# VH-VL binders against o97563, part 5

Target 1, 195 residues: o97563
Amino acid sequence: CSCAPAHPQQHVCHSALAIRAKISSEKVVPASTDPADPQKMIRYEIKQIKMFKGFEKVNDIQYIYTPFDSSLCGVKLEANSQKRYLLTGQILSDGKVFVHLCNYIEPWENLSFLQRESLNHHYHLNCGCQITTCYAVPCTISAPNECLWTDWLLERKLYGYQAQHYVCMKHVDGSCSWYQGRLPLRKEFVDIIQP

## First folded at step 4 (VH-VL; framework fv_tixagevimab)

Design a22
Fold by ESMFold2-Fast, scan of step 4:
Structure a22 (fold): chain C 195 residues (1-195), chain A 117 residues (1-117), chain B 109 residues (1-109)
Amino acid sequence: as target 1 above (195 residues)
Amino acid sequence: QMQLVQSGPEVKKPGTSVKVSCKASGFTFTSSAVQWVRQARGQRLEWIGWITVWSGNTNYAQKFQERVTITRDMSTSTAYMELSSLRSEDTAVYYCARYDEGSFDYWGQGTMVTVSS
Amino acid sequence: EIVLTQSPGTLSLSPGERATLSCRASQSVSSSYLAWYQQKPGQAPRLLIYGASSRATGIPDRFSGSGSGTDFTLTISRLEPEDFAVYYCQQYGSSPPYTFGQGTKVEIK
């Protein structure tokens, strides 16, 4: 299984839900009620701590589902542990909450202060912005609502400093640019991402 | 504590309808189905039908198809079974049970429906 | 529809003995969707075994299930006084209707 790179903001904007949860248990289950369907899933029983997105469709989430095999992008989560996860995912037509390897799934402890704050206050409000990954120079915006994501270019990381510490935020004039919350943007960094 | 709580006993006249409720307590109906089963005194369990909670899709046993309607209310995590054109042969305890990916793990306490004149 | 036939109809045993209950299907049933229930007078059925051989949460290890295809077995390795009850099998993986066996009564000798 391989995943296209996506910024945390894109994951939150494109997912049906985003929650913080602990994993209580796991169970291998059939993928459907059809006994002829050979596919298996893992069902995780969760303790939902907080919901950041999904209130319109789901009140309390008791279970999440992921493919059994890693080749089908199945996610392995640590059950009966104190580990807290940020989970993003989709709600399937039968009501199952579905998560897989290409969703934004992180131990909560790995999230920066801004990422935690952005889950509450920034990501969902700025889904009108376009985030574009830069793989090489030159890299220039093609639309005013575009933010250039340079973690791959500068750090060769999926989630580097920019993903951890910036939100692509829409301004009064309709344009978008990187924002670091209360902290002012560093000039050197701004010069790199805003040519 | 997780449980299914059913409505209380009913005494009905022939030709009338009865509607039995089944409410989840301590959990919500998300990706589940609810089956309805009845049992007359000293007889076997008899399957009536089921409903998939998210979609609201139903399947009924042919014997009951013209008389039974199963519904749900997701906001209250409650399933309902309505049986019309009651006859004395419908006197039984009616159970609901939750389907959770491979098993019917929680059962309601049962609702006695007595059909008598 | 799939007809489930349980045997024997009544099993008379003493505490401490092994009980073996049979459930036979009129056509092949996926093991994933064969369950066993215990029912005591005045009570709802209680799930014992699902998927032919998996014990439900809280069920003592003296209960075990086995079988595949058309022949399924519930075994109680050492009967306790609380185990005297009626036992039902159910299939629910093929097209509806989902069907129950007629039950096996395990009674004190």
Scores: ipSAE 0.000, ipTM 0.451, lowest interface PAE 18.2, mean pLDDT 84

Design a23
Fold by ESMFold2-Fast, scan of step 4:
Structure a23 (fold): chain C 195 residues (1-195), chain A 117 residues (1-117), chain B 109 residues (1-109)
Amino acid sequence: as target 1 above (195 residues)
Amino acid sequence: QMQLVQSGPEVKKPGTSVKVSCKASGFTFTSYAVQWVRQARGQRLEWIGWIVVYSGDTNYAQKFQERVTITRDMSTSTAYMELSSLRSEDTAVYYCARYDEGSFDYWGQGTMVTVSS
Amino acid sequence: EIVLTQSPGTLSLSPGERATLSCRASQSVSSSYLAWYQQKPGQAPRLLIYGASSRATGIPDRFSGSGSGTDFTLTISRLEPEDFAVYYCQQYGSSPPYTFGQGTKVEIK
């Protein structure tokens, strides 16, 4: 399984939901009701701790589903542990919550201070911004609402310092720029820190 | 399980400094910020300042700006508040508290600092 | 600096009664950064409500928060004996200092 690079902000903006949860149990289940279909899924029973996105579509999520095979982008989560996860995913037409390797899934304890703050206060509000990955120089903005993501260029990492410590934030005029939250709190009026 | 444990009580003379520690356990210290607050006997809570643990960035209340320094040691999961040029009116219980997702959810037990001649 | 003014200073009630506590800010405060704490004598403050209306983990549902802008309210729907304490509001949605109100003491009538 191979995933297109996406900034944590893009994962939150492009997912139908984002939650913090513990995994209570796992069960292998059929992918469909057709007994001839050999495809399997894993159903994780979760203890939802907090919802960051998805309030309009779903509440009190009891189960999430992922493909059984890693080649089909199946996710392996630790069941019956104290580990908390950030889970992003989609809601299927039948109401099932679906997660896979190309979603943003991280142990909560691995998230940076800014990422934790941004899940509550920044990512959702700034989904009007476009984040573009820079792979080579020159790399220049093509639109005012664009932030250039340089972790690959500068660190050869998918999630480097910029992904962990910056949010692409929208100004009142519709332009966007990188905000490095040095404090989790800001003025009532949104201020952008000079990059 | 998750807790902040502060250093023991201090008795200091005017003009000296005090350094109070706040040790985090049961969570990943570097993912949080820590505020420091004090309370004199029978008085309101008074905000001193805070530190974002990962970056070391600090903000202080103007009243304390010239006398307070907040630091952290990520290897020992400990935050510190040092207050210099102590006066009798600095006698108070000093608290640290963890910031997570818009709230100060865990508080240390408090450290009593007494400034007397 | 934003000044938070709590009222009343003291609220004398009996168990089972409803308590309504006010916190008014001198300037508008983002609801995301207003919290309420309970403090009993000799103890550290305990977080009750954050983000003006979100109940902290382990806090009974008799505690609720509301408000926006400059006017915020903590409500205890039916007082239990363990609820008699001092309550503080805090704002941290502006430039520092992140200020506290002066407290409201809820005492047994």
Scores: ipSAE 0.005, ipTM 0.559, lowest interface PAE 11.0, mean pLDDT 85

Design a24
Fold by ESMFold2-Fast, scan of step 4:
Structure a24 (fold): chain C 195 residues (1-195), chain A 117 residues (1-117), chain B 109 residues (1-109)
Amino acid sequence: as target 1 above (195 residues)
Amino acid sequence: QMQLVQSGPEVKKPGTSVKVSCKASGFTFTSSAVQWVRQARGQRLEWIGWIVVGSGSTYYAQKFQERVTITRDMSTSTAYMELSSLRSEDTAVYYCARYDEGSFDYWGQGTMVTVSS
Amino acid sequence: EIVLTQSPGTLSLSPGERATLSCRASQSVSSSYLAWYQQKPGQAPRLLIYGASSRATGIPDRFSGSGSGTDFTLTISRLEPEDFAVYYCQQYGSSPPYTFGQGTKVEIK
């Protein structure tokens, strides 16, 4: 299993669902009722604390499903603990909520103040913005609605300060730029993304 | 060489505990599960429990629930089975086996646990 | 829990003969979660068949598995001297506990 890098905002924009939940239990289940299908899934029983996205398709979620095997991008979560997770995922044709390793999954305590606010008020409203990952310099804006994501370039991390403290926000003229609420823009950041 | 290596034989007094290890050699337990099974001389295989390595979630057969604890250390790719309040009837060979991609394909060589006064 | 019952308890045959071993479950088991093992004295069990019919790596083609629901069969088409052993079925379905049958001993006549 391999995942393409995606900013937390992209995860929320491209997922059918985003919730905060605790994991109550774990059960290994068949992937389908077809006896010829050798695949297993893990079904996690959750206690849904809050929903951020998915209101039009589901209300209360009792179970989420993930592949059992790592080769199929199965994700492993701590059951029967006080740990709260942010989970993003898809809703399958049969109504199951499906989560895999390439979704945005984080202990809630690891999320910044701005990320927690953005889940409620900003991420899904700004899905019209384009977030582009920078892997090398030069890295320049190619469209007005583009925000350049530089965590890999500057910190060699999937989720650095930009992912944790910035939202790509659309302005009234259709252009987009990084918004950070209460924290100032880092100097290295400004040099790369604001030429 | 890929294999599961278990700790050596143990001789224990009744009422004590034993902790058997099962170490992956040549591979890691990533996204796997490990089951523990025992077999007394001339008897059937008896399932004890398992652990899902990634999450640490365990399940124990009802017969063993009050006395068994299964754990793992992901940094060393080692699973452990601890059985407490040992009785003579716990004398058996204890096996671990790795689950991956639909089967329990690798088995440890077995650990003989003898309980005697 | 699902109880697996193997039959016969002992099968007495000569090399070259066909062995047919049965494993019956007390309730339906997905074929994806049934395995067969061979065990020789003093050795750990060896995986032969998983998913009711898939042969494990390195297992000769004289071994085959079949069945679904509650009835499963292991067939050894032509017994070789090294095939005289005890055979166990295991179900490892959606939820534990995972259970073994009591075993079938295939012995030389």
Scores: ipSAE 0.000, ipTM 0.420, lowest interface PAE 21.3, mean pLDDT 84

Design a25
Fold by ESMFold2-Fast, scan of step 4:
Structure a25 (fold): chain C 195 residues (1-195), chain A 117 residues (1-117), chain B 109 residues (1-109)
Amino acid sequence: as target 1 above (195 residues)
Amino acid sequence: QMQLVQSGPEVKKPGTSVKVSCKASGFTFTSSAVQWVRQARGQRLEWIGWIVVGSGNTNYAQKFQERVTITRDMSTSTAYMELSSLRSEDTAVYYCARYDEGAFDYWGQGTMVTVSS
Amino acid sequence: EIVLTQSPGTLSLSPGERATLSCRASQSVSSSYLAWYQQKPGQAPRLLIYGASSRATGIPDRFSGSGSGTDFTLTISRLEPEDFAVYYCQQYGSSPPYTFGQGTKVEIK
């Protein structure tokens, strides 16, 4: 399975749901009610610790679903351990929470300071900003609400320094720029009240 | 378990520098930030500064900007606070505390720094 | 710089009574970045409440926090003997310096 690169902020903005959870158990289940359908899914029972996004659509989540096969972008999660995961995903028409390899899925302990902070305070408020991946030079902004993401260009990494330590934040005038977190906030940023 | 362990007490002469360490164990150090706070006998807690461990970015209270340097060593999971040009009024207990998800939840035991002539 | 003023400076009460401690900021503070700590003589501060109202792990239900803007309150619904201590509020908004109040001493009557 192959996934287009996406910044953590884009994953949160484009997902219906973002939660922190532990995995209690796993079970192989049919993909549909038709007994002749050979497709299978894995259903993980979770212990939801915190929800960052999804309050409008779901309350406490008991189960998440992922394809059985890795070729169909199925996700393998470690059950019955102390491991906490950040999980992003979609809500299907039947109400099931669906997660696959191209969603943002990360052990909580692997998230940077800024990423943990941004899940609570920054990412969802700045979804009006556009993050554009730079693959070559020259790379210039095409709109004032655009932040250029250079981890691929400079480090050849999906999640390099910029993804781990910056968030694309909207200014009062509608433009966007990178914010490095917990530096003195300027009043031109709109998501936090300046005393 | 999860804890911050600070270096032992220091006795210094005025005009010298002191470097206090704060060693993290039981959690992922690189995802945290560490603040430094001091408290003179019978006085309030006073904020000195902090460091975001992963990036190395620091912020200092204006009172300390010219004299304090906060650093970290990720290989040893240790944060440091160095205070220079010591004065008698710098005599205090110095604390480190980690930041995780909106809270300074674990604190070091404190390091007594005495500045005497 | 945001100045935090705690009141009263000293609160003299008996076990079993309710304690109400105030923390007032000179400018509006995001409730997400307001915390309360307990400190006993010779010990490091202990986190009680963060985000103005969230109880820290292991903190008894008798402790609660409330407030927003410039006025914040820590309430101890029924004082236990071990609750007699000094209490500090701290703000740590995105604009440093992060500041502490001067403390409220809760002492046995």
Scores: ipSAE 0.204, ipTM 0.723, lowest interface PAE 6.2, mean pLDDT 87

Design a26
Fold by ESMFold2-Fast, scan of step 4:
Structure a26 (fold): chain C 195 residues (1-195), chain A 117 residues (1-117), chain B 109 residues (1-109)
Amino acid sequence: as target 1 above (195 residues)
Amino acid sequence: QMQLVQSGPEVKKPGTSVKVSCKASGFTFTSSAVQWVRQARGQRLEWIGWIVVGSGNTNYAQKFQERVTITRDMSTSTAYMELSSLRSEDTAVYYCARYDEGYFDYWGQGTMVTVSS
Amino acid sequence: EIVLTQSPGTLSLSPGERATLSCRASQSVSSSYLAWYQQKPGQAPRLLIYGASSRATGIPDRFSGSGSGTDFTLTISRLEPEDFAVYYCQQYGSSPPYTFGQGTKVEIK
C-alpha cells in the first residue's frame, strides 16, 4: 500500500466525509456478494460523536468498511475502547462508508488545537487553496492561491509543525497564505494579535 | 457569544405567506445545518424541515412539503423559513435550531406567528 | 416516519425524588441520534442529552440518559425546583422527518 502525501486540509477537502468516532466492534465480512470472491473486508461498528463533513449524504453512520489486508491499504482501529478517532473517507456507490490507510485517520488526542478548530471552521472554507509539497530547494509559489508545504523539506516528516499548526487560508482577493493564529476575531480585537 | 436570533412576531391574514429569519452569530455558519420546528400553544414540538447550510440541500416533513421553503443566505449567516397559504392552525411559535457537533445545541428564541382575520 | 412515544404523560413528584422518563421508538434508532430537551413555559427547548447518553455543556450531573434500539430513558437523580418542566425526546437519524415525542410533564406533587 502506497499513498500520495496529502495535507490534513487536502484530506478534508477531497473526502466525502469527516467524523469523530469511537469503534465499538469489528467483524470480518466478504468484500462482495459473490461467494466465489475470496476478498475480505473489515466492518467496524462505530459510535459517531461528531460529523465535520458529509451532512448532505449521510446523517447516521453505523458502520465503516476497510480492506482486510494492509497491502490493500486496510486500516486497523482499536475496538471497544475509549479511543476516539478522526476518520475521513468516501461513500461507495452502494452507500457504504469506506476508509483506508491513504485517508486522514488520527487518534483525536494527536490533533493539535488548531487542527481541531480547523475541522470546525477553516478547512471546509479554504478548499479553493492549493497546497504544494516542497521536496527540494528552490521551492517558490507558482500561483497566488498556492501555499508551500515544507514539512518534508524541513523536518523529513509527513505531518510536521506546519501540517499541525497552520491552515492554508484564502483571502478576499483570491490569494492564499498560511495562517497560524486563532479563529478570526472581530475588528476590535485585531490589535492584540501580533503578526 | 454563540447564538441564533430570530425575527420578531408576525400577525398575518389567512392565505398570505410569512418568512421568518434566523441569524447565526458567534460561530461558523457554513459548517452547520438548521432545523425549523413549531409549537402551537399547549401542544407538542412539530418538525418542519431542515437545510444543510453549505450545500443548500433541504428536507421537509410531508405535511409541509407543499407550503414550506427553507433557504439560507451565507453572506449574512441567516437561515429563512417561508410558509405559504397560511391557515389559523399555523398559529404557533416557530423555532430554528443549529446542527453542529452531532446535535441541535443552540435554539433561537422563537418567533410567534399569529394567523387571524 | 419513526414515531416516538413518551411515557408517562405526566409525572408528579416532590423535590429530592428520582424521575425516570421513557421514550420508545416505533423502529430502531441509532443511539448516536437521540436527544432529550427540557422546555419551560414561554421558553425555547434546551438541549440536555445527545447521543442517548452524553450530557450537553452546562447540564448538571443529576441528568443522565441511557438506552439503545427502541427504548431510551432520561433519569433525573434528585429533582431540584428548577427541574419541573416538560421533557421531549427527538430522533434525528438518516431518514427525515426528524421526529419528537409528545412530551412528559414533570410537575410538583
Scores: ipSAE 0.000, ipTM 0.421, lowest interface PAE 18.6, mean pLDDT 83

Design a27
Fold by ESMFold2-Fast, scan of step 4:
Structure a27 (fold): chain C 195 residues (1-195), chain A 117 residues (1-117), chain B 109 residues (1-109)
Amino acid sequence: as target 1 above (195 residues)
Amino acid sequence: QMQLVQSGPEVKKPGTSVKVSCKASGFTFTSSAVQWVRQARGQRLEWIGWIVVGSGNTNYAQKFQERVTITRDMSTSTAYMELSSLRSEDTAVYYCARYDEGGFDYWGQGTMVTVSS
Amino acid sequence: EIVLTQSPGTLSLSPGERATLSCRASQSVSSSYLAWYQQKPGQAPRLLIYGASSRATGIPDRFSGSGSGTDFTLTISRLEPEDFAVYYCQQYGSSPPYTFGQGTKVEIK
């Protein structure tokens, strides 16, 4: 299983739902009602704590589904513990909530203050912004609504300092820039990507 | 509170047909499939057929294929099994059972069908 | 059609003993679609195990299933008085008909 890099904001924007939940149990189930289909899934029973996105499509979510095999991007979650997860995912045509390794799935305790705040107030309002991953220098803005994501370039990490502490925020004029809660993107980042 | 409730017992003459109902309550019927199984007194369980509720797609055992029709009504959350050209060998208890997520987890209470002259 | 053969036909045991029930298929069966049921006189079958080894909701830990291919086993680790019943296996993972075994009766000694 491989996933294209995506910023937490992109995950929230491109997912049908985002929730905070505990996992109460797990069960192995067939992937479809077709008895000839050998594919398996895991069904997790959840205790939904809060919904950040998905209100228009679902109210109470009792179960989420993920592929059984890691090669099919199945995710393994810790059941019957006090661990809380942020889960993003899709709603399938039959109404099932589907989650896999390429979604944003993170223990709640690992989220920064800005990420927690952004789930409530920022990410869904700024889905008009385009986040582009920088792989090499030079890396320059090609459109006014674009924010350059440099964690791969500077830290060789999927979720580095920028992903954890910045949101790509849309301004009144339609342009976008990084926002940290107090200050916009600092000079150090600009100088690295636009020498 | 999740349950399947079947119609009551029937006594039929040879050559007639019988239609047994199976009403679901307490769960989302449209995401399930329903199998029909019969058991003559002191005999093994015998599979008749099944229906995927959402699509209406059916599969039948070859033994019953020309005599059985399985249908559903989503507005009343009810599955039906109609067996025609009844013979004395069709005397049995008929069960419906819900399929969801890998198993037939809820069963109806059974309907006794007696075929006699 | 796949034929399921259960053995033994009858197990006579006392409470507290272990019961081991076998189900053999005439052809390979996907383990995802093999189930075990308990049936008491006058009652509908009750699902115990689905997917060869997954315990159904509300079923006590003493019931376990195992096996793959053509050989499947249901184990009751410590029989309780309420466990004396007839047990059936079913496969539903091949072309129809989805078939049941002939049953194993677990009776009190």
Scores: ipSAE 0.000, ipTM 0.438, lowest interface PAE 18.4, mean pLDDT 83

Design a28
Fold by ESMFold2-Fast, scan of step 4:
Structure a28 (fold): chain C 195 residues (1-195), chain A 117 residues (1-117), chain B 109 residues (1-109)
Amino acid sequence: as target 1 above (195 residues)
Amino acid sequence: QMQLVQSGPEVKKPGTSVKVSCKASGFTFTSSAVQWVRQARGQRLEWIGWIVVGSGNTNYAQKFQERVTITRDMSTSTAYMELSSLRSEDTAVYYCARYDEGDFDYWGQGTMVTVSS
Amino acid sequence: EIVLTQSPGTLSLSPGERATLSCRASQSVSSSYLAWYQQKPGQAPRLLIYGASSRATGIPDRFSGSGSGTDFTLTISRLEPEDFAVYYCQQYGSSPPYTFGQGTKVEIK
């Protein structure tokens, strides 16, 4: 299984829902109602603690579904523990809530306070911003509403310091810049010219 | 083993200010928010305000906005609540509590503030 | 500002009985943002329930929360001697202020 890199803000913006939940139980179920379909899914029974996104589609979520096979990006979650998860995902045409490895799925304790605050106050309000991953230099903004994401470039990590401690925030003039809870990080000097 | 430890009781004259401290231990202070709540004898719990420690962002209940200031010192893992222009009706136990996105993990033991004329 | 009204003000019951406590909001509150606290004389409040129905760590299963919109309930299925206390509801939306109800006292009959 392989996933395109996406910032936590992009995961929240592009997912149908984002919730905090505990996992009560798991059950292997058929992937479809077709008896000839050999594919399986895992159905997790959840205890929904808080919803950050999805209010317009669902109120309370009792089950989430993920592929059984890790090659199909199936997620393994711990049932019957005190572990709380941030889960992002999609709602399928049949109403099932679907999550997979390429969604933003993290133990709640692994999230920074800014990420927790941003789930409530910032991410969903700033989905008009474009977050662009920098893979190499030079890396420069191409639009006023763009924030450059440099965790891969500088730390070789999908979720480094920038993902954990900044949100790409839209200003009144329609431009965007990184916000850490102090003065925003300006994008004025992001041009790096390499030999 | 998380704890919030508050400063000791205060007796103040009307018109003065009081500053209550709340020292955190056993968790990462910079990733926390601290709420302040008070309770007068035989009365309800009353929310005063909070501070997001990492950012320094504060929010106050409208009743207290003109008189309360909540601050923190990250080097000592301590949050503070200062209430000015004290009145006799400010006599109460003041609590700090750690807020983590919708639930309070831990409460301080409380600080009795007595305002006497 | 959301006002929370609890009822009854006092509930007189015997050990072994079921207690049902109500919390009514002046405007709709997401169930994700409703908590219940227990307070005994001389002590700080203790979190029982958050997110309207999730028990806090260490809280016995006889405590349960339910409700949505403007009407929330705390139920103690079988009162133990240590459960006689004052109970408060609190709403904690995605942004403050976070308000408390006036409390319900559960006392021995």
Scores: ipSAE 0.005, ipTM 0.504, lowest interface PAE 10.2, mean pLDDT 82

Design a29
Fold by ESMFold2-Fast, scan of step 4:
Structure a29 (fold): chain C 195 residues (1-195), chain A 117 residues (1-117), chain B 109 residues (1-109)
Amino acid sequence: as target 1 above (195 residues)
Amino acid sequence: QMQLVQSGPEVKKPGTSVKVSCKASGFTFTSSAVQWVRQARGQRLEWIGWIVVGSGNTNYAQKFQERVTITRDMSTSTAYMELSSLRSEDTAVYYCARWDEGSFDYWGQGTMVTVSS
Amino acid sequence: EIVLTQSPGTLSLSPGERATLSCRASQSVSSSYLAWYQQKPGQAPRLLIYGASSRATGIPDRFSGSGSGTDFTLTISRLEPEDFAVYYCQQYGSSPPYTFGQGTKVEIK
């Protein structure tokens, strides 16, 4: 399985759906009704907590589907736990919600405060910005609406500090630049709102 | 939590009809299908027919086609199997089982139908 | 209609032994459409294996299924006392009718 690198903002902008959910069960199912097709899928039953994108196509989602094999980009999710996931994905022509390894799938607790806020507002409004990955120096913008993504260059990983703490935001003149987001809440306030 | 609950035992006279119910709970009934299977004492499982709940489409084994009718009521999440022109050889336990993408994973507890004079 | 023939009719074994049960179809069946069930006296059948080789939820790993085409096998690697029961195969192709084999009884020697 090969995936083109994509920033969390790009995943939300290019997906048909973004939700927060828990996984209640899993089942191996046939990929098609064709007897000659031996391919399998995993169907996860979810408990949808919140939808960030997809309102115009679906309201409540009971199941999501992913390939069985990791070579076909199948994703493994932990069922029957209190773990919450951010799931992005597509809606297939038959109405099934499809997710795979090349989508943005992340335990909710791993998301930064900015990422959580951006799912509700910032990502959706700034899909007109272009995010370009920097792999080496020099790395310079080629268009005014471009933000340079440097996590690979500086940390040698897909999702580093910049992906977690910056949004590529569009200004009134049509240009884009990185926005750091809100300052983290002080621990005393976090303790009050998370009993 | 997911289960199929069938109606209680029946004792019927030859030539009459019996209607067995199968009530679904704990899952989305409208996206499922229900098969009906019977088993006489000490004998093999015998497939009777099935219904696709959402569409109402049915299919029956040829042996039963002229005597069996399978229906469902989506408002009560219940499937029904009605067998007419009962004979002594129809004495058996009748089971329902749900179809969920690739398998019949949950079965009802069974309903004993006894045909006697 | 597809006829399923199970063999042997009766398998007499002791706890701890391996059981191998066969199900042969009169014509080719996609592995996606074959299941195995366990039935104990007075009880409804319990799904063990679906799609020829996928273990159902809650089924111990000593149960495994294999096969394709016309020949399918259920294997119980090390019989436990609770495994002595009748086992049925079923085919459920994309179009009915769906048929069962006649069953294999696994009994204590």
Scores: ipSAE 0.005, ipTM 0.554, lowest interface PAE 11.4, mean pLDDT 85

